VH-VL binders against q7dma9r51to147. Designs and how they scored, part 9

Target 1, 97 residues: q7dma9r51to147
Amino acid sequence: GDQVIYHCTVRTLDGVVVESTRSESGGRGVPIRDVLGNSKMILGLLEGIPTMHKGEIAMFKMKPEMHYAEIDCPVSAPENFPKDDELHFEIELLDFS
Below, E stands for the ipSAE of ESMFold2; O stands for the ipSAE of OpenDDE; V2 stands for 0.75 times the mean of E and O plus 0.25 times the DockQ between their complexes.

## First folded at step 1 (VH-VL)

Design Uc9 (framework fv_umesolerbart)
Fold by ESMFold2-Fast, scan of step 1:
Structure Uc9 (fold): chain C 97 residues (1-97), chain A 123 residues (1-123), chain B 107 residues (1-107)
Amino acid sequence: as target 1 above (97 residues)
Amino acid sequence: EVQLVESGGDLVQPGGSLRLSCAASGFTFSSYSMNWVRQAPGKGLEWVSYISSSGSYIYYADSVKGRFTISRDNAKKSLYLQMTSLRAEDTAVYYCARDSEYLPFEDYGMDVWGQGTLVTVSS
Amino acid sequence: EIVMTQSPATLSVSPGERATLSCRASQSVSSNLAWYQQKPGQAPRRLIYGASTRATGIPARFSGSGSGTEFTLTISSLQSEDFAIYYCQQYNNWPYTFGGGTKVEIK
């Protein structure tokens, strides 16, 4: 699998930041490095990121079954995480190789 | 309190089989991915296997693929490792460990570990 | 698989001194790196996750730094209870891999 390097900001439908890799949004400022098919990824990102071009910023509007509410999601969410809500994933793809 | 307790370690002959169990308490077991990690006498830590919260995503170290099977029973709050075709080099203390992931971009490593159970493979 | 290399294999230090432990990944693991402490006869204990975040209850003298392929664990003023073996672990890619460990022993 292809390696992807990206920043991600997750928002609720009303625009509240749930989580972010960006320091300006409360994250650590370090992008994610995933290998498609080998890294733990939610379904919506595994399917969505391959459609992007390097340097692109895209918004993926995901129904619950495309993220943590997916049956057998490989990534666990805390009990209080809004996993049953629609979430918006803003992805900046830094590199694709 | 949050705890993991392993059991099932024993002395077995080469080529034999053994099943390890790990009992979870103090947290919602069904919400967490779990790991098996082993440590041979006097040696370092070696990751063995991972299972997702529901049991559908499973990964193994190359050294155990085809011989070990990880499984879980969320209703019983238990994790298992079925070992077959055991070799002398499988001799180790086996730990179960909770995968402490919060969100897909903020993994926390393994935050809760059991005490370990000793498996000795010898003739 | 990603190979994690720790150095030195053994570090001899006196109480009160600074200890610096290194961990190198054969390819980038971003910040998906944890440090564990293991004392004889005990299970490992997570000290640091995300390369630099201290786990709850871990003293401030422990700090982690680095990203990508080069990581460091620093113990700023070594206490008697800090003599142990320390392991780094990447959780960026399958399979998960541990470093070989650094034994911190009394000089």
Scores: ipSAE 0.000, ipTM 0.606, lowest interface PAE 10.6, mean pLDDT 84

Design Ud2 (framework fv_umesolerbart)
Fold by ESMFold2-Fast, scan of step 1:
Structure Ud2 (fold): chain C 97 residues (1-97), chain A 122 residues (1-122), chain B 107 residues (1-107)
Amino acid sequence: as target 1 above (97 residues)
Amino acid sequence: EVQLVESGGDLVQPGGSLRLSCAASGFTFSSYSMNWVRQAPGKGLEWVSYISSSGSYIYYADSVKGRFTISRDNAKKSLYLQMTSLRAEDTAVYYCAREGYYDFWSGYYDYWGQGTLVTVSS
Amino acid sequence: EIVMTQSPATLSVSPGERATLSCRASQSVSSNLAWYQQKPGQAPRRLIYGASTRATGIPARFSGSGSGTEFTLTISSLQSEDFAIYYCQQYNNWPYTFGGGTKVEIK
């Protein structure tokens, strides 16, 4: 399976950061490592990340059904996370193998 | 108070079948992914199966694929594990575990039941 | 599958001493690593999640650190109730996998 390594910053429609892997945005500074089709991933990232090139930064604008409010999302979110809102996922793809 | 109570463990002959149940209370069961984790006597923890909050996403350990079936009934607030073609190496305490929330990428087990013992022996 | 290796298998320490437990992953699990404590005859209990976040009700003497493939659980001043088996678990990839455990016993 294809392994992807990426940083992610999640923003509301008006630009407020709600979560990030980047230290400059309050995260740990550690990128996410996922295996496409084998790791728990939200639908929008599972579909979006394969369209990217290594080193690219892309913005994925997702309606709730493409992220945590997907009918049966495999990824857990904090209980009071804004999962019913449109969210913007800024992804920096560090590696794709 | 969050509570998970397992039942159904028993002594079973090799090749037999058994159904485990986990009754949940004290939280909104339909909002949480659930797992079964087992532990053979004197051995470590082994993940067995995962089921998402609605029941649509299901994963199994290779050792149980094709023999075990995880399911849930959100209206009854219950988790199940149907075990078939049981082997001596399936002998273990089976724990029901709830996947907690930490961040948007993942969960961890925040609550565990007390376990139910399954013994496969002739 | 991702193989989780814990070391040492057994750690003998005296009350009041520091205990340091290691957990290594065969490939990166980011910070998606949890630590559980298990006492004889009991279910495991959560200690640390997200590699370094202490669970509610867990004493401050427990701390977790690390990311990627190398993780450590530290008990700064071991108390009598801390003698138990400790397991690390990755929840980054399917299948979820546990380490073999480190038994912390009295010297």
Scores: ipSAE 0.014, ipTM 0.645, lowest interface PAE 8.2, mean pLDDT 85

Design Ud4 (framework fv_umesolerbart)
Fold by ESMFold2-Fast, scan of step 1:
Structure Ud4 (fold): chain C 97 residues (1-97), chain A 123 residues (1-123), chain B 107 residues (1-107)
Amino acid sequence: as target 1 above (97 residues)
Amino acid sequence: EVQLVESGGDLVQPGGSLRLSCAASGFTFSSYSMNWVRQAPGKGLEWVSYISSSGSYIYYADSVKGRFTISRDNAKKSLYLQMTSLRAEDTAVYYCARDLYYGSGEYWYFDLWGQGTLVTVSS
Amino acid sequence: EIVMTQSPATLSVSPGERATLSCRASQSVSSNLAWYQQKPGQAPRRLIYGASTRATGIPARFSGSGSGTEFTLTISSLQSEDFAIYYCQQYNNWPYTFGGGTKVEIK
């Protein structure tokens, strides 16, 4: 399979939450549902999530060119997002089909 | 050849200063965050300091904060640790270790270590 | 800081036997836990990351399990080259912290 369902919390190196799907971190509490190989995923997640097992929580450290500063990035950076900084993506993989 | 080579370890008196270097080769150094980790003789591992790939973010263990300064020169592919006000408890083998360049889960934290350089602080 | 506690401090095992090493965190580290092997005079070698994923080139006899605060490293059919000190490390929170190590020695 190609389908992945996950929670994501994005932090700066100082631990400041930039964006999150978790309600305790200011999100809506609704996980993301994506397809691997989908041109609308951040490059770092596209490469990192396939290394995970269902139920695992993993933290991926991404240099700018692995997320929003990637040339031809298919996803727009959120408002006031530090796209030129290293960011930590904490992923909880809920399902992998 | 992908490697990290530390240098600069020496015998130094308490209160003294020493600068450690770590030379990277075989990979794009500027794409990785880096760490210093130490190990006192016969003891366990202790994380010392972190520096981001750009050099913009730096963290220290409380035991060395205010005394040690981590820095990097991406053009020279080198990592440094400037140590001041050295104490007997700073005696250890100091390793530089590569942190994650994102792209593979297998390259999580400390996937590449140098051989280490010995620092002895003694009168 | 998160305190990592490893037990036992020393484990005596014969070749071909199974070794089980424990690592406990003072607070949850999720699955952000790595295991390292260190032999005398050598730098540490990463065995496991993400609590259960073997690093490239690590033999199948090494396996990791656990999440949250309780973790285990198992070495099945222990071989002579496996006698070493093993460290767990959490990378969930700053500062990164290591356990005190478990020495696996020949019986």
Scores: ipSAE 0.007, ipTM 0.577, lowest interface PAE 10.5, mean pLDDT 81

Design Ud7 (framework fv_umesolerbart)
Fold by ESMFold2-Fast, scan of step 1:
Structure Ud7 (fold): chain C 97 residues (1-97), chain A 123 residues (1-123), chain B 107 residues (1-107)
Amino acid sequence: as target 1 above (97 residues)
Amino acid sequence: EVQLVESGGDLVQPGGSLRLSCAASGFTFSSYSMNWVRQAPGKGLEWVSYISSSGSYIYYADSVKGRFTISRDNAKKSLYLQMTSLRAEDTAVYYCARDIYEYGWGYYGMDVWGQGTLVTVSS
Amino acid sequence: EIVMTQSPATLSVSPGERATLSCRASQSVSSNLAWYQQKPGQAPRRLIYGASTRATGIPARFSGSGSGTEFTLTISSLQSEDFAIYYCQQYNNWPYTFGGGTKVEIK
């Protein structure tokens, strides 16, 4: 698959940041580098990111079964993470090749 | 005690088939993803295949894709590897290993390994 | 697939000395890297995950560092039980890939 490089910020419905790659939101400032179909990704991002264009910022509003509450989700949520709630994934796609 | 025990390794002719089994005990097998990893005599580790906890997600190394099939039976607490069209380069000790997700957004390696079962492919 | 290259292939060290093992990825694996120890006739044992986190029960003399493409495993004061082969493994991308291993042997 295609290589994708992106920043990701995850928020609850109330706008509380629970995870981010951005330094201003508590992350390391290093974007995620994934290969579609080859990297471990949550379902909603595996399906959503291919619909984006380079440089785009998109918000994916995911029900639990599209993220960490998906059966056999290859990515684990932290303890006390709101995995059973709707989460909003803000993705900035830096590169798509 | 958490443990994995492999069985089924044998001497097989090229082009033959063999089924490996891995029996789990001491933990909730149905809650963990599993791997098969092999090691040719005197060589390094090579990842072979992965299966998710329910069996819905499966991945293979390119070298075995189309020839090997991973499966599991959660009621029997067992993992399987069905090998077909065996080649000399498939000669190895085959390990089953538990995949672990501990915290956060990720996976943290393989924490429990069986002792391995030897497969020899030779005429 | 991501190719993992370990160096040196063999490291000769005396007990009590420091050993430094390198692992390079052909493309970034972030911090999604584990280190394993394997002794002759035995299954591998997980030492480090997330590039730098020691697994439960692993002595403090083992430490991991690095991110992206360059990783290091350090054993600060080698003991007799530490002579083994060490493998790095990336879990950032499918397929999972291992390095070729570094054999740590007595000088």
Scores: ipSAE 0.000, ipTM 0.594, lowest interface PAE 13.3, mean pLDDT 84

Design Ue1 (framework fv_umesolerbart)
Fold by ESMFold2-Fast, scan of step 1:
Structure Ue1 (fold): chain C 97 residues (1-97), chain A 122 residues (1-122), chain B 107 residues (1-107)
Amino acid sequence: as target 1 above (97 residues)
Amino acid sequence: EVQLVESGGDLVQPGGSLRLSCAASGFTFSSYSMNWVRQAPGKGLEWVSYISSSGSYIYYADSVKGRFTISRDNAKKSLYLQMTSLRAEDTAVYYCARGRYWLGSYDYFDYWGQGTLVTVSS
Amino acid sequence: EIVMTQSPATLSVSPGERATLSCRASQSVSSNLAWYQQKPGQAPRRLIYGASTRATGIPARFSGSGSGTEFTLTISSLQSEDFAIYYCQQYNNWPYTFGGGTKVEIK
C-alpha cells in the first residue's frame, strides 16, 4: 500500500506532551515512515491519515480503543503512557508515496 | 510493580567467563528493548550492549565486541550477558536497563535494576 | 563515537542555592539527551529525557534545556537529597554514550 511520512505529537486532554517525533518535544526530529494496510500502526492513525492532504496538520482526538488500548495493538506504549485515556494526536503529513 | 533483578556477578580470574542474568517482572517484557550498562568502582557509566524487543537487532560497545554476547528469552522474561575473555578493566557493577522506543525515538533508560558486581582479579 | 563532556567535575553548593550543570556533545545529538541522578550505592534514576522533559515524579526544581551540542541541567533551591552525581547521556547515535558525571556536593 501507500507509504506515508508524518510527524506526530501526542498530548493529554490537558495539553501535556506525552510523546513526539519532533526534536523540540523530546523526539528524534525524524518523521515516521509507515505503509498503509501493511504496517503496524495504531487504529486511529490507520483510519485518520488517509483522510489528510499532503502538507496538512490535523488533530485526531482518540478514545483509548483507537490507540494503544486497542485490543491487538501492534505498537508498544511507553511505561506510564496514559493508554487508557483520551489522547490528542497532532499529525503533520509530509508525503504520500 | 516494574522490577529488574540482576544476578550472576562473581569474582573471576582474567581470561575467564561469566554469564549475567536479568529477571524482569511487572511489565510486558517482549514489548521493550533492553540494555546492559556498567560502572567500574568509583567511575562513571558506560553503555555495554542493546537488544531490541524481538531480539533481531543487537549492538555492542567497541570495548566488548567479540567478547560479550547479549541475548533474551521473552518466554522466560529474562535478559542475559555472556562474557568471555574477561579483563581487569571489565570489573564493574553491571546494570540491566529498560529502553523505551516509540514514534521513531531512540530509547532512554526508564527503569534500572540494582546491579550485580563482577570483579576480574587474580 | 559521540563524546559527552560534563563540567564541572565537582560543584560545591549550599542548600537553597541554584546549581547549573553543563553537558557538551562532540557533534549534534538534537534533543536526544537524558539526565540521570545517582546516589552512593544506588542505581541511576531517570530525571530528564528529550533534553527538557521531566520524568514523572521528578520535582519541578529540576529543569533541562539545550539542543544540538550544548545542554544544561538546572537545580533550583537545592535540597539535601539532591547531593548526588549527575550524568548526561546521548541516545541519538550508536553507541550510546554518557558524560563523565558532575558531583554536586555540599559546601
Scores: ipSAE 0.000, ipTM 0.578, lowest interface PAE 10.7, mean pLDDT 82

Design Ue6 (framework fv_umesolerbart)
Fold by ESMFold2-Fast, scan of step 1:
Structure Ue6 (fold): chain C 97 residues (1-97), chain A 123 residues (1-123), chain B 107 residues (1-107)
Amino acid sequence: as target 1 above (97 residues)
Amino acid sequence: EVQLVESGGDLVQPGGSLRLSCAASGFTFSSYSMNWVRQAPGKGLEWVSYISSSGSYIYYADSVKGRFTISRDNAKKSLYLQMTSLRAEDTAVYYCAKDRGIYYSWTPYFDYWGQGTLVTVSS
Amino acid sequence: EIVMTQSPATLSVSPGERATLSCRASQSVSSNLAWYQQKPGQAPRRLIYGASTRATGIPARFSGSGSGTEFTLTISSLQSEDFAIYYCQQYNNWPYTFGGGTKVEIK
């Protein structure tokens, strides 16, 4: 499958950062590297990222069933993560190959 | 159409308590975070407290921690600030402020403010 | 907490002139900075967010610039309704903090 490299910032509807890869938002500054169809990804990113172009920044507004509250979600939510809330995923796609 | 109307400001003695209310209309209150911001007479703006849309995330300025409690009632479309152990330094106009949310900016900022309610703490 | 410092405290300008207001953060706030306008007896209103993005309905004569720790609000061709106090605010870190304000007054 296609490899995707991206930065991700996850916010509640209130704009509170709950997770981020960006250092300015409390992350480590290291982007995520996933392989579509082979890596464990939340549903909304697996479906959303392929609609993007390299270098694009997009915001995906995800209902719980599109992220960690999805039945059979392959990725475990961090402790105390708001997995049952609507979350907004800001994605900067760095590479798509 | 968006309106925020504060009430509850009064003259109170040091050590007293007071509850402020903010009535919201013209938007889906349960979908937005809310803030209290105050302004002492002749001074600048000071952020006081934040509450998330669900009420699950709450933050306070150090100057009010342990004395003030922010809360909301989404069914009544109301925001509250319960103030205890009031000090002369808490004298200010208190504003209710709505976050725009994360639309296009990914970082909250205040898009609508109420008219403010005056709290005076003096003996 | 991040300390926001605005300068000058008071800026005297004539109508039609340009006003330049400065805001400094004690540590980097990236571009997570907003500017507000407040007139006497009124609540503040948002002018700029993200350091340089003008809010809907705000005239083009208002512009913001900067990132990190140094920020500027510029008001070109000042109009009579622009005489007010202007506040910068960082929303990068909790607690949110405001600058002390710059009063733009008529010369």
Scores: ipSAE 0.006, ipTM 0.565, lowest interface PAE 12.4, mean pLDDT 82

Design Xa5 (framework fv_bexmarilimab)
Fold by ESMFold2-Fast, scan of step 1:
Structure Xa5 (fold): chain C 97 residues (1-97), chain A 126 residues (1-126), chain B 108 residues (1-108)
Amino acid sequence: as target 1 above (97 residues)
Amino acid sequence: QVTLKESGPTLVKPTQTLTLTCSFSGFSLSTSGVGIGWIRQPPGKALEWLAHIYWDDDKRYNPALKSRLTISKDTSKNQVVLTMTNMDPVDTATYYCARSGVEIYTPSGYTYFDYWGQGTLVTVSS
Amino acid sequence: EIVLTQSPGTLSLSPGERATLSCRASQSVSSSYLAWYQQKPGKAPKLLIYAASSLQSGVPSRFSGSGSGTDYTLTISSLQPEDFATYYCQQYGSSPYTFGQGTKLEIK
């Protein structure tokens, strides 16, 4: 599978940041590196990121079943994460190879 | 506390292969985004980047030296090994290993070095 | 490869003075991916600044970096005795990563 490198900022419906890879939003400033089909990814990103172009910033508005509340989700939600709420994933795709 | 230390021979004869080991503690090469690089400094000269390896076994080499260099890791031992073939007196230098920091990680790699080992002087002479 | 030229080669100053060290790149450094290191005799380099202006944790606030494109500067606002060392810039905006030749900061 293809490698994807991206920044991710997760917000609640009312705009509160709950998680981010960006330093200005409390993250480490280190993007995520995943391998499509081999890395454990939430469903919405596994389906969404392949639709993006390199350098694009996209907003994926995900119902719970598209992220951590997915049946048999391969990724555990972080502690105290609002997994049963709609979440907005802002993705900046840095590389797709 | 992050520490890195180089080990290997301090004297190498021309045409021989140099093998250096970087042993580290205070972090893991299993952590996403973490990498280890090798940089050398000939006496009185500038620093020269040689190679680095990332947590996912992605390897990068200086194009000028690529044919002579091999980098590998043993994550369970917290070690990274650099091998350089066909040593020449001009390769005399202090060799450092250092942890790579990146703002963005791509297949092309982007790296600066946030923590360094003490360095080991390798002299190449007959 | 991008060639980094540091100036001056040697800078002689007294404690308490301001030091300004320059690093010029032969072509534009992508995303201002430029780092500064301090090296004392017999010791390994120590990271001071990354991304042109971001101060590494534990580095005193008297150190600051600025610049973009081809021209970058390291400033030490009030020199302390421990600051007399050689300083190197490094670009990581393109492969291979390259270092400048160094500026030696020496006590007058």
Scores: ipSAE 0.000, ipTM 0.568, lowest interface PAE 16.0, mean pLDDT 83

Design Xa9 (framework fv_bexmarilimab; at its last look DockQ between E and O 0.03; V2 from the best seeds 0.00; counts 0 for: pae E 16.8 > 2, placed apart)
Fold by ESMFold2-Fast, scan of step 1:
Structure Xa9 (fold): chain C 97 residues (1-97), chain A 127 residues (1-127), chain B 108 residues (1-108)
Amino acid sequence: as target 1 above (97 residues)
Amino acid sequence: QVTLKESGPTLVKPTQTLTLTCSFSGFSLSTSGVGIGWIRQPPGKALEWLAHIYWDDDKRYNPALKSRLTISKDTSKNQVVLTMTNMDPVDTATYYCARGVYKETLREGSGDYFDYWGQGTLVTVSS
Amino acid sequence: EIVLTQSPGTLSLSPGERATLSCRASQSVSSSYLAWYQQKPGKAPKLLIYAASSLQSGVPSRFSGSGSGTDYTLTISSLQPEDFATYYCQQYGSSPYTFGQGTKLEIK
């Protein structure tokens, strides 16, 4: 399957950043590298990212079942993380192939 | 009860290809978050990670050895196979397979620690 | 590649004493991505600690891990005879996964 490289910043409805790949928001500054068709992506991103174009920044507003509260979600949430809340995923798609 | 066991030749000649099989029981490689890694240890030396295969058939290789390594799985047989080409005496080591526990967060990245290990198989490379 | 340096190379202690083993990373590693293993001669490594401080099921409570960034520590509060072994740290926050060179804990 198609390979995707992206940055992600996760915000609550109040705009509070709770997770990010970006260094200015406490992340490593290293984008995520995933393969579409593998089961290592958050469900909402697996469905949403294929609708994007390279270089695009998009916001995906997700109910809990589309992110960390999904059964078998491969991505872990830190302790006391608002995983049962609606979260907004800002994605910058750096590359796809 | 989780068990893993390595099998394959114990003596390999220089330039030959090594094929090792990891047979496991007590878990499934179809389970989300589970993988199998191969780690080797030359006599008296530190551990070196070689390759990893995941429940979703994703594969990762040590860049230093990537051109020589192939990893594959047969989920129905509970087996993972590692192939390493062009063996050299410096590749003499005990080879282990181990169950990987996958961890990923967006902030911190992804990786695996190894909670159960096979007994290891010593592979000697000599003429 | 992240290089892990363990110190001391060899630690000589007596049963009942406290052991402190260090692991230093060449670049910052998230504490969520550091593990410790015990290895006895002729045997496979055994997982002791994952995520820097989480004790693996079945491992005695005298083992504990701590640290963050580049500096990590494994502590054994009161050494038992079976604890004399070689200990390895491992980072799994970036590829390739790397192990330290080991600290040999030997009886004095």
Scores: ipSAE 0.450, ipTM 0.872, lowest interface PAE 2.3, mean pLDDT 90
Fold by OpenDDE, look of step 2:
Structure Xa9 (fold): chain C 97 residues (1-97), chain A 127 residues (1-127), chain B 108 residues (1-108)
Amino acid sequence: as target 1 above (97 residues)
Amino acid sequence: QVTLKESGPTLVKPTQTLTLTCSFSGFSLSTSGVGIGWIRQPPGKALEWLAHIYWDDDKRYNPALKSRLTISKDTSKNQVVLTMTNMDPVDTATYYCARGVYKETLREGSGDYFDYWGQGTLVTVSS
Amino acid sequence: EIVLTQSPGTLSLSPGERATLSCRASQSVSSSYLAWYQQKPGKAPKLLIYAASSLQSGVPSRFSGSGSGTDYTLTISSLQPEDFATYYCQQYGSSPYTFGQGTKLEIK
């Protein structure tokens, strides 16, 4: 599969950041490195990221079943994460190779 | 079996640099998710987070004190060192090192709470 | 930074009574990343609760945490003599990590 590197900020419908890779949003400032098809990834990102171009910033609006509330979700969410709510995922695709 | 212990000078003169060492056992700083944080507490006052270092050598600092702080680790010795420059009497406090808990998730960015603490070392800044 | 304000400053109760401690954040804490610590004089803080409501291993079940957004609560269902101490909340939803100013729980 293709390697992808991206930043991700997750917000509620009200615009509250609930998680982020960006330091300015409370994250560690470390982008995510995944391999599409080989890495564990929530469904919404698995479907959305391949539609992006390198350098693009996109917003994916995901219902619960598209992220951490997915049946048999392959990844874990932080404890008390609002996984049962609609969330907006802001993705900056840094690299795609 | 997890233990942490702070060591260093207990008396520092104003404008001098404080160097504290955190020695720990029962876990490794090479383990993903593991970190060491420094927190201080002036006598009779609240706790203040100073800095944090992660297993992957990522470092975080309190913005208010960032220009004065440096944190580093020696994984092979199970030690973390904190330096703080230009000490002032207002910096008099008990300094703690503590193990940070980072719960692994899909993304990097979760914060840390501290499940194990050293006993703390009182550092007095006085001329 | 997120400022945590705890209330009351001092809480005087008797053994067996229920204690309710409040921690209010100046802004919403992400994913309820809120921890509670107990500190006794001359000792280091002890972790009680993490993720707002998760009980740390080894902590008695009389301790519980609840809340979301900006409002969090630590509850001690039936106070024991050893529970009289100062309690601090801490947020780790965003940097810098911050602590409340503490609530002193003293025996009436």
Scores: ipSAE 0.028, ipTM 0.750, lowest interface PAE 3.6, mean pLDDT 91
Fold by ESMFold2, look of step 2:
Structure Xa9 (fold): chain C 97 residues (1-97), chain A 127 residues (1-127), chain B 108 residues (1-108)
Amino acid sequence: as target 1 above (97 residues)
Amino acid sequence: QVTLKESGPTLVKPTQTLTLTCSFSGFSLSTSGVGIGWIRQPPGKALEWLAHIYWDDDKRYNPALKSRLTISKDTSKNQVVLTMTNMDPVDTATYYCARGVYKETLREGSGDYFDYWGQGTLVTVSS
Amino acid sequence: EIVLTQSPGTLSLSPGERATLSCRASQSVSSSYLAWYQQKPGKAPKLLIYAASSLQSGVPSRFSGSGSGTDYTLTISSLQPEDFATYYCQQYGSSPYTFGQGTKLEIK
């Protein structure tokens, strides 16, 4: 499986940051490192990240079933996360190997 | 490998309805940020965007043609269907389906560029 | 609707020369969401550039894009024989998505 390294910022449709890996948006500043096919990932990222080029910043508009409201979702939502809302996932793909 | 192929009639009469099918492989239309668009090109002329359908069944139509167009998908068959009513000789063109990569900014609308295209099918509208 | 006007309509050059193709938009293109395509006779368009300047995978580095707002440019350094084709710009910053009328790059 390919390794992907990326920053993620999650916003409501009106622009409120819900969760972010970026320090300027309240995160730890450490990008996520996943292995496609092995790491537990929300469906929207598992399907969306392979469409990106290295260095790209993209925004994915995800209905609830594409993130934590997916049936049998393999990852737990953060506490107080709006898992039943449509959300914007901004992804900066730092590496794809 | 991503592939797309258009199928449907190559000759239709004026006023008839055209139905085209896009069959694709190498990706799933369940992937967020991906969709299928239809673009046509009259002989010797520029490309014209017709319609787009997204993974979440959201649909976009060229407003100049919206009353004549319907787009739908069958994700289990990896197919997208375009229907255009009331065909006229000016609609003679090569019709392409293409995979759209959806990009949206937080404060503005949305749009797609097309990273993979089918070979195209020439549809002639003539009596 | 955003109208894209490409210039020149036809560009006649020799292999090894540098080509510069212009695309002007009737309104600012949101976030510089502009793409460039190459099309050869009887073939489907091929994506070269997206987001004004990002090179599509598998496209030779002699292709580059630049621009913002209403003015966009495709540059081909040191033309190869296979680069003689028609080039289209496309905006995807707002609906409806629109294409330019094309620039035909032909051998002198």
Scores: ipSAE 0.000, ipTM 0.583, lowest interface PAE 16.8, mean pLDDT 86
ESMFold2 (binder alone), look of step 2: mean pLDDT 90; pTM 0.931

